# VH-VL binders against Chlorate reductase assembly chaperone protein (clrD), part 8

Target 1, 193 residues: Chlorate reductase assembly chaperone protein (clrD), of Ideonella dechloratans (p60001)
Amino acid sequence: MNTLIDNPKAMASGYLAMAQMFSYPDADAWRRLTENGLVDPALGRETLEAEYLGLFEMGGGTSTMSLYEGQNRPERGRDGILQELLRFYEFFDVHLNQDEREYPDHLVTELEFLAWLCLQEHAALRDGRDAEPFQNAARDFLVRHLAAWLPDFRQRLEATETTYAQYGPTLGELVETHRSRLGDQPQKSREMQ
Short names: E, the ipSAE of ESMFold2; O, the ipSAE of OpenDDE; V2, 0.75 times the mean of E and O plus 0.25 times the DockQ between their complexes.

## First folded at step 4 (VH-VL)

Design n36 (from n5 with heavy chain H101Y, light chain S31D; framework fv_namilumab; at its last look DockQ between E and O 0.37; V2 from the best seeds 0.00; counts 0 for: pae E 2.9 > 2)
Fold by ESMFold2, look of step 5:
Structure n36 (fold): chain C 193 residues (1-193), chain A 119 residues (1-119), chain B 107 residues (1-107)
Amino acid sequence: as target 1 above (193 residues)
Amino acid sequence: QVQLVQSGAEVKKPGASVKVSCKAFGYTFTGYYLHWVRQAPGQGLEWVGWINPNSGGTNYAQKFQGRVTMTRDTSISTAYMELSRLRSDDTAVYYCARGPYYYRGMDVWGQGTMVTVSS
Amino acid sequence: DIQMTQSPSSVSASVGDRVTIACRASQSISDYLNWYQQRPGKAPQLLIYAASSLQSGVPSRFSGSGSGTDFTLTINSLQPEDFATYYCQQSYSTPFTFGGGTKLEIK
């Protein structure tokens, strides 16, 4: 296989797996998580659901976390974050399924967008088309959004006694690998001398 | 190198229309917004609008809404701005400029097209 | 529309001086503030984006600062080629309005 073509596809799979992990674990989601080896079936769906609700949804005191970028970056200003995210999505005419999520800055939405960009990059490389727009968008989206708030989110997540704590390092590695592959400058197609 | 090249100067009468072209070189045309900015003689810069060459979607400053139309032809990497029902205060240099999406400003500008509206 | 007010409208300075140009937005624009240089007879050139990020190829004597409503462009060790008009511009919401400009005269 061509490594340049397949690397974006592998990145997309990683982002989609994490998007599934951080989605509410209804029966269908639970089945996919266990079939994909993301969660030990012996844990039980009810245990994971209780952890999800207690950690992300119930607001149970001082240990509750938010899955929304804007709520994790109050000094940055959520309205500006939302506008910037919408500009990314609107530029590509991406209409992510957000029925379960009220705003575009949800972790799952950001992960799905990065997956989408990786799939577009893969398709462009496979077809001999220009992948640069998707590579540039991914680089800037990581710098301005996911990579900007993930470190603090990870620190809080990894301090919990939940199944979710183990996926903090996984998210970190995925983002680091993606940023390293993209580099600090716009990616250009290989040129033969 | 990355470059935007615009069509030549135009002289028009009030009530006419003008269509300015902007051809992109050296970069992926559909990967950046393309903005139009004008500058009346001796005056500052005024944003007219942008087009998303990827989708064809547009956004215009309110004062131009209904008089401006921005289009593009991706097969020749060219954007167009048409301004109708011209008035004497539309006399300006019209620039096209590309920007990365959302936060990086307009990093490459065309040379400008002088549009003169006189009776 | 978000109004962008630049001050001063004009400034005279000597080569080697430090020059500061202010830009104020009529409402918060977070860090969505860009600075451009326009030399006589030329198109504008981007200097600073996102309030403080230096555009590639721009000399390090240029710097930007600020967030919210108040922003500053600073030119350290002014050079003869810095004779130009400088514009701030917000990219927070459309229309992406410019400030009125600051003409820098080098003496």
Scores: ipSAE 0.457, ipTM 0.771, lowest interface PAE 2.9, mean pLDDT 88
Fold by OpenDDE, look of step 5:
Structure n36 (fold): chain C 193 residues (1-193), chain A 119 residues (1-119), chain B 107 residues (1-107)
Amino acid sequence: as target 1 above (193 residues)
Amino acid sequence: QVQLVQSGAEVKKPGASVKVSCKAFGYTFTGYYLHWVRQAPGQGLEWVGWINPNSGGTNYAQKFQGRVTMTRDTSISTAYMELSRLRSDDTAVYYCARGPYYYRGMDVWGQGTMVTVSS
Amino acid sequence: DIQMTQSPSSVSASVGDRVTIACRASQSISDYLNWYQQRPGKAPQLLIYAASSLQSGVPSRFSGSGSGTDFTLTINSLQPEDFATYYCQQSYSTPFTFGGGTKLEIK
């Protein structure tokens, strides 16, 4: 599956799949996960839900992990992180769903935003339009946000004995593939001035 | 090629208005903030404001609030800056420049438009 | 508003010299600091963004460093075309503000 993520559209699908995986597994989410082949139905929704709550929401027997960037990067300061994320979203006129209690620094939000950027890139390329704004945004977003805290997050996640542990590598590879595709080249514009 | 081309020099009387245009070439016009920066003769750079060409949202420096209006026509990839109630101290070269969000600088600049305000 | 202070206002140097220009913000701007070069009669050109990232097409002899409130532009092995005015600019918050500029002149 990872070898197919070599274009913006496929990459968007990957990010959306991960976004679904790391969403709370209610009845609807579970249906989507199983229908999309992301989770084996034999696992049972109750099991996945228990793991989700134990890992990401409940304090106690299992080491709780946070799905929020700001909580994973205390040295950076959550307020600064949130401000920068909101600036990214605002620039592209991307609005968070307030009814669903979406936070700017939630993993799912960041993944969905990256998916959106990829889709915009794909559309631009398809239509023969300039895709640089979306590529630059994705590059900067990955470096400054998701790729900054994902390595440590993965390390902790993959150390758990949960169903979620197996998705750590998948998410890591997705991000690295995206970074590799984008490279580190900023737009050349000096010679035109 | 990526380029910003501005309208020609203007000479105005005090109290008048001036409208400078900035046309974008070679890139997605709506994909960058369009900034306006001015420079009085022999002086430094002063940020006037920006417009988001996609949404039409604007942000003006307080110094220019009530006097400056930034607009855009996406169909022709052109931004406009209108400054009203001109004063002698508004005499400057006005630049348009593109910039992606806040993180990156202004990476492409127009050639500048000289606006002279004199009685 | 965030005030940006550059030092020195002018500096004389020779070709081949190492030149350092300082920029200070009145409050922390993290790494939202950009450097521009302006030659006489020309529009500014972006050199450095995000305090230390070299803009595409800019020679490697230019480098930026710093975070928070104190920043530095360094030009290693000064070339004839480098004699110009340099500006720092914060993009941390609006209004964006520029330093007063540093004029680099031939000694």
Scores: ipSAE 0.790, ipTM 0.898, lowest interface PAE 0.8, mean pLDDT 93
Fold by ESMFold2-Fast, scan of step 4:
Structure n36 (fold): chain C 193 residues (1-193), chain A 119 residues (1-119), chain B 107 residues (1-107)
Amino acid sequence: as target 1 above (193 residues)
Amino acid sequence: QVQLVQSGAEVKKPGASVKVSCKAFGYTFTGYYLHWVRQAPGQGLEWVGWINPNSGGTNYAQKFQGRVTMTRDTSISTAYMELSRLRSDDTAVYYCARGPYYYRGMDVWGQGTMVTVSS
Amino acid sequence: DIQMTQSPSSVSASVGDRVTIACRASQSISDYLNWYQQRPGKAPQLLIYAASSLQSGVPSRFSGSGSGTDFTLTINSLQPEDFATYYCQQSYSTPFTFGGGTKLEIK
């Protein structure tokens, strides 16, 4: 994966790749993962499915990791997190996958939303339109949500002996590169004169 | 420069309607909620409602439901608030303000439009 | 509706003073609280959002704290331009509601 990604189109591709990686690895997902070079076909789909279920789906086990922001940030309360995420999604009128394994605060849903914002930013810049709304939303979404829980999540992920462990650094670099490009606060760029 | 510019002062009789405009400059009009907030002379701030300029969706405080209508024209980056069946206690400065679709506050405000309702 | 109560309604202070203004919500609003400054005859200006985040361009002498139901705005070293009315506002639930305001006056 390209490091120091500094354009929104490349960022969107990175987020979508990670969304695919952390989605449930059914037959269709496995095909996409192998086609995109994210997994070695020799691993076998059954092995990846077993790792996914063992890591993310067992619920309450000592080796279980949650893919949900609300469960990774109990101190903040999940209801508040869910309400704020829905406000982001509803404002932009985006409808994200909400399967029984993909809720508003699921890692995949948050990655897909960031990818969507990056694609809108790319289109705006290409067309000579104002990209600021998408940039501000991405910055705020990263600060308030994904970047707030990803560091602890990836530390636990990277300690596992699974295929998923290798993508902890990729997630971290993607988020850090994006935040570095956007900054942590909105700027009054149009009002600086 | 990012700014919101409102229409001029209005004087209306009880029972009339008033329509205030708010034109956006220097930012993407459809990228932010637009709120309407009023302030009666010597009183505090009161939220009237918001419009999402992108979708046209609105949310009004129940106190104004049935009397207020918020609309926008994206081709000229302008929002409108129409308040009907005016009463003397609707006398206030009405502000439009750009603001939050999530956790942020209203960061850009219009200069205000004074609406006076008197017989 | 969520009721917002500010105290005090007015406060007299001198340049250089530290001033604190309190805001109380009738129910928990997490960190969905904003603070505004309004000078006479002018539109409100956003100072603080998300209870404690300083709006860009606002002097660092302003700070906000609190969560849930109890919030505070602090001005560490009052300047002449700070004499104004201050409002808290919740954005947790519609209708958005404001506190009654605190008028900061020269002593």
Scores: ipSAE 0.468, ipTM 0.774, lowest interface PAE 2.9, mean pLDDT 88
ESMFold2 (binder alone), look of step 5: mean pLDDT 94; pTM 0.959

Design n37 (from n5 with heavy chain G31D N54K H101F; framework fv_namilumab)
Fold by ESMFold2-Fast, scan of step 4:
Structure n37 (fold): chain C 193 residues (1-193), chain A 119 residues (1-119), chain B 107 residues (1-107)
Amino acid sequence: as target 1 above (193 residues)
Amino acid sequence: QVQLVQSGAEVKKPGASVKVSCKAFGYTFTDYYLHWVRQAPGQGLEWVGWINPKSGGTNYAQKFQGRVTMTRDTSISTAYMELSRLRSDDTAVYYCARGPFYYRGMDVWGQGTMVTVSS
Amino acid sequence: DIQMTQSPSSVSASVGDRVTIACRASQSISSYLNWYQQRPGKAPQLLIYAASSLQSGVPSRFSGSGSGTDFTLTINSLQPEDFATYYCQQSYSTPFTFGGGTKLEIK
């Protein structure tokens, strides 16, 4: 990430950049990643695709790293996690871009939802409307979902020799900054925490 | 100030219909679900249903299905609950309450509307 | 429908006492459990949401715990204004259901 994230609009951009980074790097995705400065063009798309498949799809043996919250929290049971996530998405009538193969608990889907909440918070603040529903949902979503599994996921990611390893700290900084900002909101929102 | 203000008490005969209003102040009406909860004299709380003011979508408890209709008018930030074919056991205070479907509870409640059904 | 059972139905206590109220769900509701306080002639007020999260403006003497099927509301050092009826409520699935209530009375 190239800018300090300290407000809802900037935070939404950060989440969308990370969603792009952890999406399958097809030709269009590769072009966007290089244009946004997330990946060095000299690396080559085929190299990034091979790293993605090796880390997240194939694993190369007994070691598998999943991009799905449910698989990163096996003691919780995935069905319960999926039901909770669907309640957040359905409450806001959010239609996230999901492939037939992606479940609601995919990292990209969770990042896109947080970006959506940040954009709605930004719009509410800009318009002089109540931003608390979006702030409360983001706080609850972070605590119950992304922040609950990201620390272990990023430790595994950062141990790899891949381009993706450098974005473990970026994901952590993004989530920590968001949680800190929500904790430092005006009196009304602070009291809710 | 965030508040929900309900219409006044109603006295109805069995078989009649009643329509209770709930007007929202101090927040964006379409950003929260509105629930209806009733309480018979000396009894506990009973959930009737919810409306999503943004979409107009509703969900009703099965025992009220076919007798209850929830609507809203976004131009005046007001929700309505209409209960038809009233019975004596529908006598209760009816509350509207603001809340989300997910983890958060119903955090703002109207003052309640007493509906008495008697012949 | 998910049935919510509260125990006890009533409890007598003195100012300064520690009181616990239990709530049991007929099936697992994860952490989708809220606690409300209702004073005579008033609308209910939210105390605790998500089983253990204190609502803004609610005194810290109130706390909630539990997950799955068994939940507890605790009031440390009762104050005079705490004598009221308390309700648990599940928001896990519709219809949302409330416990039968626990009336907290002065000894």
Scores: ipSAE 0.013, ipTM 0.534, lowest interface PAE 7.9, mean pLDDT 86

Design n42 (from n5 with heavy chain H101G Y102F; framework fv_namilumab)
Fold by ESMFold2-Fast, scan of step 4:
Order: structure tokens, then sequence, then C-alpha cells
Structure n42 (fold): chain C 193 residues (1-193), chain A 119 residues (1-119), chain B 107 residues (1-107)
């Protein structure tokens, strides 16, 4: 249970790597994935694309796994989730999602926001500025959003025999390490009023 | 209830501009892209473009680039499409429709706005 | 731009029939293909997204299949309310493009 990602700069890199991994694997994304060692080039882009589509996009196939928090938490209602996510993003005036392809509740968008918070925390600590606003936001975001739906998503993902399944443990380690460093225990979505 | 409500029919002369509105109800306006799709009488569907209401970012089909402008007012959950230098072949029903972005379908549609361009 | 071609342009059928409509993309769009139904004088309604995923509230007699360049919409056991025009649409790349439509007419 050792971690090599216990500081904010390293955690930001981990979140960005996972955001890259779970983005649609177009030609440019595939080049970055192979150059960064996240995927074996011998797999081939076409194989990774087929796995992505089969797991996350086809829906009516053998897998109905969604990359959207709102679809993984139907008991909460998606519009409520979207409103809360937008409050976080707008509070910090962040511009996420380089491709403008995904809703605010996409896994990639949530990972990019956590990476941004970690980078701001890192910069504040280096500059002798107050890092607490970024730490508090990350804690609240993890408890209310990513940590609330990731465990069930991970269980489903890790049951597959795909390239994506091997990154379930990485996502879990990032979230659990971050949450532990920040000091608060997350609540399950059913327990949050 | 989730709904998109568009402004009423317009009759314009060639060379004029038209501005169609689309007001969102029952969902987070800034959480979904808004597409504009038109349909000439008896013809098929043609995509005009989209706006991201959160950022204000837009993407237009090349055919309309330079003539179309999409904007929004988040305070009243309303999007606008303005088409300038109108021609008779711009006569169509113009729809706004909600979508998740690039890789998904349009799941909620406005009722349509008939724009007639004639001399 | 990605061109979408539907076949046939029209089909005549009876209630209870199974109908298939084909859609071809000029290049691979993976599974980013949507199907819409449009009744006369009304806005289109989303039936199927991601080639095979049934939109919430849509009857199970509708199904989609295919990937890459070749796609099919199937209506199993036609009902009277199914007589409409059907459009495929790619959401893989902007500009989004639609097929020419298939008009489903009563025999």
Amino acid sequence: as target 1 above (193 residues)
Amino acid sequence: QVQLVQSGAEVKKPGASVKVSCKAFGYTFTGYYLHWVRQAPGQGLEWVGWINPNSGGTNYAQKFQGRVTMTRDTSISTAYMELSRLRSDDTAVYYCARGPGFYRGMDVWGQGTMVTVSS
Amino acid sequence: DIQMTQSPSSVSASVGDRVTIACRASQSISSYLNWYQQRPGKAPQLLIYAASSLQSGVPSRFSGSGSGTDFTLTINSLQPEDFATYYCQQSYSTPFTFGGGTKLEIK
C-alpha cells in the first residue's frame, strides 16, 4: 500500500495522466499515451479505440459503463450534480476541457479540475501563499464527487479484461492518497442530503 | 420539465438579418451545448453550429461562417442565432437542440422557428 | 466533411412488419452515430445514440447496430405511430452531418 504520489505536484501529474488515459484515443491522444508510457505501442490505436467504445460509449452492448458522474449516480439527479460541479469550476474561474467535447461531470473533466487544484496548491506552498482554499476545495470535491462514485465504477472497470481495467487501481490510489493527505473521510452519496 | 422554447416566425427580405432566440427551462443551462439545425421545406436536416453556454465558445459549419453568430445570455438562460445577408435559400425551420458536446446525440429540441426569406 | 448516405430513401410497410434502414459514412465514425425520428410538422426526436444505445423512453422495438462506416436501424413489429421520416447523424466530428432521410410510408 505504498504511494509515490503523496505531494500536490506529483498528484497533479497522476491526475493529468489519468485524464489523458480516459480521453478518447484519437491519433494525437494515442501518440501522447505511447510517448508517456501509459499504453504499449504494440496494442495498436484501433484496439484501444475499440475497447473505449465498447466499454464507455456503445451502452447497449455487453457493457453499460458510463464515464459521466451524473449517469453513475442516478439517485442524485444529473442536473443537481452538474449545478454543483459548475459552482466549483466557476468559483475558481477555471477553463477545463480542451476539446469542448464533454459535460462538466465527465471523468476527464473532474480529473483535470483536481489536477488544477493540486497545481495551485503546489504554487501557493512554493510562494509562501495560503494554500488552504485549494486544499479545502479538493477535499470537498473528492467527498461530494469523484470519491463518491469511483468505487463502484472501479469495481465494474476492473472486472473487464481491457487496457482500461489496469488503471482502476491507479485511479483509486490517487483518490485515496489525496483524501488521506487532506485529512477528511468521504461520505457515500446516499448519506449526503 | 426540460424544455427549449423558441421565438416566433419571421419574414425577411433578401439581404436582411434575422435573430432567433431559444430559452431553456428545467435544466442547468451552462451544463449542455446548444446546437442549431435547420430544415428547408421538404428537405432534410442541416447542422448550422453549436454554442457552449458556459464558455461562450462557438463552432459553425463552414457554409455559414461569416454570416452566422451564436450568443447566449446566462442570466435568462437564452441562446441566440443571428443569420445575416439572408438569401431565399435560407428559408427553413430553424431548431435549437440540447447536446452533451462533440460525441453525442441531441436529446431535447425546441419547437422550431420558421424563417421565410422572400422579396 | 463526413457524408452520410441513407438507403432506401423511402420504404412502404404494414403494421407488424420488420423494417431495416441503412446508413453509410464516407469515413469511419467508430460508433458515434445517432438515429432520429421526425413526424410531419414536428421537431426530430432522438431514438438511438452511440450506434446501439436506446434513448430513455424509446420503445424496445427500435434497435441499432453497426460500427465504422456501415450502420442499421431496425424496427421490429411496426406500430402505426412509427410511420415517419428517419435520419442518421454522425457526432464524431464537426460539422455534424445528417443522412438524407428515409420516409417510412404505410402500404
Scores: ipSAE 0.007, ipTM 0.503, lowest interface PAE 12.3, mean pLDDT 85

Design n47 (framework fv_namilumab)
Fold by ESMFold2-Fast, scan of step 4:
Structure n47 (fold): chain C 193 residues (1-193), chain A 119 residues (1-119), chain B 107 residues (1-107)
Amino acid sequence: as target 1 above (193 residues)
Amino acid sequence: QVQLVQSGAEVKKPGASVKVSCKAFGYTFTDYYLHWVRQAPGQGLEWVGWINPNSGGTNYAQKFQGRVTMTRDTSISTAYMELSRLRSDDTAVYYCARGYTYEYYFDYWGQGTMVTVSS
Amino acid sequence: DIQMTQSPSSVSASVGDRVTIACRASQSISDYLNWYQQRPGKAPQLLIYAASSLQSGVPSRFSGSGSGTDFTLTINSLQPEDFATYYCQQSYSTPYTFGGGTKLEIK
């Protein structure tokens, strides 16, 4: 049996759901989260906002989590990470949440980009066009970026007693399923074949 | 068969400008960045900049900022590098090279265009 | 700018020899390091990308290793067509910079 996650359209839906979950829970975001069944309405928006700010924004100590790849991978240097992420986005002419507080390396931005690649893959396959550029980009993006920092991020997330903790496994399953479908060798199989 | 074909040799006076072309064959022009790399006679390689043919976006080495302009024409799969206010030390072979977009290695190179700047 | 230093600048070797060329970055570049071969009068040709990945069509006698600041290109059992100049290049951050080159000459 194939699962919904095994096809690019379903993968896109999963990435978009996680992008919604990890976005700041303003009134519009809260409505989408409750309508999509990602949060229990009984929790209340104020509780979710407090959890978000405590975990990701205010900084309650050294154990506070960052939603930014560059801050989760200080050994790599954030400028290099940002430059490479911008290469992916600019190549496809993708404009993702370019306001002052959403940097290229934000988790939501990376998830939205993966969703976009999956949607383009789906459209190419539907139209009988070459899907390989989108598949190669998704493979390389996962290996070099999201999959490289997600394991440590989700381990810390899953240790919290928050609504967000339950989505650590969901993020992991999306990434692992996507990588399994695409293979782990960036560009190598394309050039060797 | 991937190929990058560059325009012919140029001889220019100091202070002039030169525009080198690079026409792409055998792949989708907008799917790869195009880089420009120069090499002075008997010297090493020096990166000038890149253009994203899809967006028209560019990035230039600071050394060339204000003197170089990179453009493209997607209808004929051709990229251009224009270098102005030429100096004698701009004498070099100028290569265009195809860059894998997110890893930026140069897998195919043009044959090179010799630009000579002399009085 | 990230400075790339190659050593040696020139090396003399015989067919069948194992040759090693070193490349050092002035700061960590992770694995964003590529190697090119340039024969006299020709454009450079990609040999290795991402520090250790062999480009399609390149003979298996070429290998790359290293991460961070120190990188090595190795040619096992040198062939006549391998006498050329070799360049390392960092693609970590703009401007992308090349090493000074290593000229491999017949002994």
Scores: ipSAE 0.007, ipTM 0.519, lowest interface PAE 9.3, mean pLDDT 85

Design n53 (framework fv_dalutrafusp)
Fold by ESMFold2-Fast, scan of step 4:
Structure n53 (fold): chain C 193 residues (1-193), chain A 119 residues (1-119), chain B 107 residues (1-107)
Amino acid sequence: as target 1 above (193 residues)
Amino acid sequence: EVQLVQSGAEVKKPGESLKISCKASGYSFTSYWINWVRQMPGKGLEWMGRIYPGDSDTNYAGKFKDQVTISADKSISTAYLQWSSLKASDTAMYYCARGPFYYRGMDVWGQGTLVTVSS
Amino acid sequence: DIQMTQSPSSLSASVGDRVTITCRASQDISNYLNWYQQKPGKAPKLLIYDASNLETGVPSRFSGSGSGTDFTFTISSLQPEDIATYYCQQYDNLPYTFGQGTKVEIK
C-alpha cells in the first residue's frame, strides 16, 4: 500500500491492516499477516515476535518505544487523553478491543476506531444517508489524537532496522490522505451559524 | 436553528441557593458538551466546568469544585448551574456554551445570565 | 493548570491598521487553541479554532497562527465593528483556560 485510494472503504481496509500489523503477533495474527501479504512468511513468527517485544514491550533502552498515545505525549497528562478518547468511543456506542492489555489510547484501538468511522461513512454514502457525523468525528479524532503523536512515533520507528519500520510511511500516508479528504473545517449547515 | 437560551437575571442575598438554566434547541443535546463560563464585572472569562448530557459526566475547574454543581435534564434539553450558598464574590455574568467533539471550540453560546449577590 | 498569557492587555489603533495580539501557553498545547471576540454586553463569539482555522461566517481579515506555546491573532485591516475584547483559550487539557483578554479600541 504505497498509494492509497481517496475513499472511505479503502481507508478502512488500510487502517485495519495497520491494526493487524501492530497487534501482538500470536499464531492467528501471524497467519492473517502472511495471508494478507503484510509480512514475508520466510521471516518466521519468532523473528517478528522478538522485534515486537524489543520495540514495544521491553522497557528502557534506545530500541524501546510505546504504542500508547498517553506515553508518547507525556506532557499532556494521560488522564485527559484517556477521558477524551473514551468520549469519542462512547458517543458512537463503540466498544473497541475487549483485550484487557489494551487501553483506549493504544495505537491499535485508535486505528480500529478510525476504520470503524470509515466503514460507517461508506455505509452512509452507499445508503444515501448523512455521512457528515462520521467524517467530522474522524477529522477531530485525527487532529486531536493520532495525527498529533504519529509524526514523532513514525520518525523513531523508521530509524529502526525492523519489519515494523516499513509501515511508518504507510501509517503516515493513511493519516495524511484521510485528513486531506476530510479537510480541516467542519461542514456546518446554514442553521448552525 | 442551533441555539442556547439562558434563564433571566437573578438578584440574591449571601447564603441563598440558586439554580440557573441553559436550554438547547436545534441539535442533539445528548451529543455535545455544555460548558459553563464565568465573567466577573470588568474581568475576563473563566471556565468553570462542563457536562456531557448523554451520560451526565462532569468536569470542574479546581477553583469551582465544590462551589457549584452542574447538571442536565435530557428530557427537556436543559443544563443547569447551581449554588447551595451564594457569596458576594459570585456576582458575575454566567454563560453556557456548546463544545462538540467534532467541532473545535465553543461555537454556540447562550446570551448569559447576570447574577447579582448583595446584602 | 495551563496558564494563558496575552499581550498586550489593551491597544488603540486606527481603521485600516494591522492589529496583532499574542498568546503564550505555559506548556505545549500543540494547536489546540481558540480565539474569541466579545463585544460590550454580548456573549463571546468563536472566530478562530484549532489555532488557524476561520470559523464559518467570520470575515477573512481575521487570522490565527502558531503552535506549541506561542500563538498570534491578526486583524489585517481593522474595522470599526472590530472594537471588542479578544480572548485566546486552550482546549488541549482540563481545565480549559483563557488568556486575560486584549481590549481593542479605535483611536
Scores: ipSAE 0.007, ipTM 0.483, lowest interface PAE 11.4, mean pLDDT 85

Design n54 (framework fv_dalutrafusp)
Fold by ESMFold2-Fast, scan of step 4:
Structure n54 (fold): chain C 193 residues (1-193), chain A 119 residues (1-119), chain B 107 residues (1-107)
Amino acid sequence: as target 1 above (193 residues)
Amino acid sequence: EVQLVQSGAEVKKPGESLKISCKASGYSFTSYWINWVRQMPGKGLEWMGRIYPGDSDTNYAGKFKDQVTISADKSISTAYLQWSSLKASDTAMYYCARHPFYYRGMDVWGQGTLVTVSS
Amino acid sequence: DIQMTQSPSSLSASVGDRVTITCRASQSISSYLNWYQQKPGKAPKLLIYAASSLQSGVPSRFSGSGSGTDFTFTISSLQPEDIATYYCQQSYSTPYTFGQGTKVEIK
C-alpha cells in the first residue's frame, strides 16, 4: 500500500485519497475515485451513493455512523472540539469549505488538513526551509484529534457490509505510519487543548 | 484594523483594588488567547498569564497566581487584569497581547497601561 | 520553569553591519521560540515565530534559526530604525518565559 511509503509527499497522497473516498460521491467525486483506482467503475455511482447515505446520513440512533469528530466524542462536547480545530486551521490560514459536509470536524476536513501539513513539510524539505513547524503541528493534530477518535470509528466501520468497510484498515495504517514517523513526544500541556 | 486597545494610566495607593481592560476589535475574540505581560520600569518582559475567551480557560505564571485575576467578557470583546490589593511593587507597564494558539507568537499588542502605586 | 538566556546583553554596531543575538533555553523547546523588537516607549513587535518564520510585513533582513536549546537571531544589514531591545520568548510550555533582552545601539 502507498501508506507504507514513509515520507511526507506519499503520506499527503494517502490522506487525499481517503478524503476523496469519504466525500459525498457526486459526479465529480466519482470521476476522481475511478481515475485513482479507489473504486471499481462496475460498482456504479448510484450504489456507492446509496451506501454513503445509508451509513452516514439516513440511519437512525445507534445504527448511524457519524463522519464528525464532535459526534464521535460526545464526552468532550462538540463546541470545544470545533474551537480547537478552528485554532489549528486559522493558525495556518487554511480556508474551510462552507459546505455542511465539510464542517471543521468532518473526517474529510481533518484528512485534508493533514495532507496540507504534509505537503508544506515536503515543500520545506525540498527548498531547504524549516519543516519542524509542520511536523509538530501534524503530530499534535493527530494525537489530539484524528487518532483520538479513529479507533472506535473504524471498529464500527469495519463491522459493516459496505464497500467503505475496506478503508478502515487503510485509515488506521495511514495514521499510525504518520505518528510513527513523527514520534509521539510529550507536548506542551494546555496549549494543545 | 485588528487592534487591542487598553484602558488609560492609573495612579493608586497601596491596598486599593484595580481592574484594567483590553478591548479587542477586528477579529474573532473567542478564537485567540489573550496574554498579559508586565514590564517594570527599566526592566524586561515578564509573562503573567493568559485567557482563552472562548471557554474562559486560564493559565498563570506561579509568581502571579495569587496576586491577580484574569477574566474576559465575550459580549464586549474585552479582557481584564485585576488586583484586589495593590502593592508598590506592582508599579509597571502592563501589556495585553493576542496569541493565535500554537506557533504564531504574540502578533498583536495593546499600547500598554501604566500603573503607578505610591503612597 | 524554562529559563531563557540571551547573549550579549547589549551591543553597538554600525549601519550596514551584520548583528547576531543568541538565545539559550534551559531545556529543549523544539521550535517554539519567538523574537520580539521593542523600541523605547512602545509595545513589543513580533518579528520571528516558530524559530525561523518571518512575521508578515517584517523586513527580510531579519531572520532566525535554531532548534532545541540554541537559537540565533540575525539582522543582515543593520538600519538606523533597528535601534531597539530584542527579546526571545519560548512558547513550548506555560509559564511562557522571555530572555533578559539585548539592547542594540548604533555606533
Scores: ipSAE 0.006, ipTM 0.480, lowest interface PAE 12.2, mean pLDDT 84

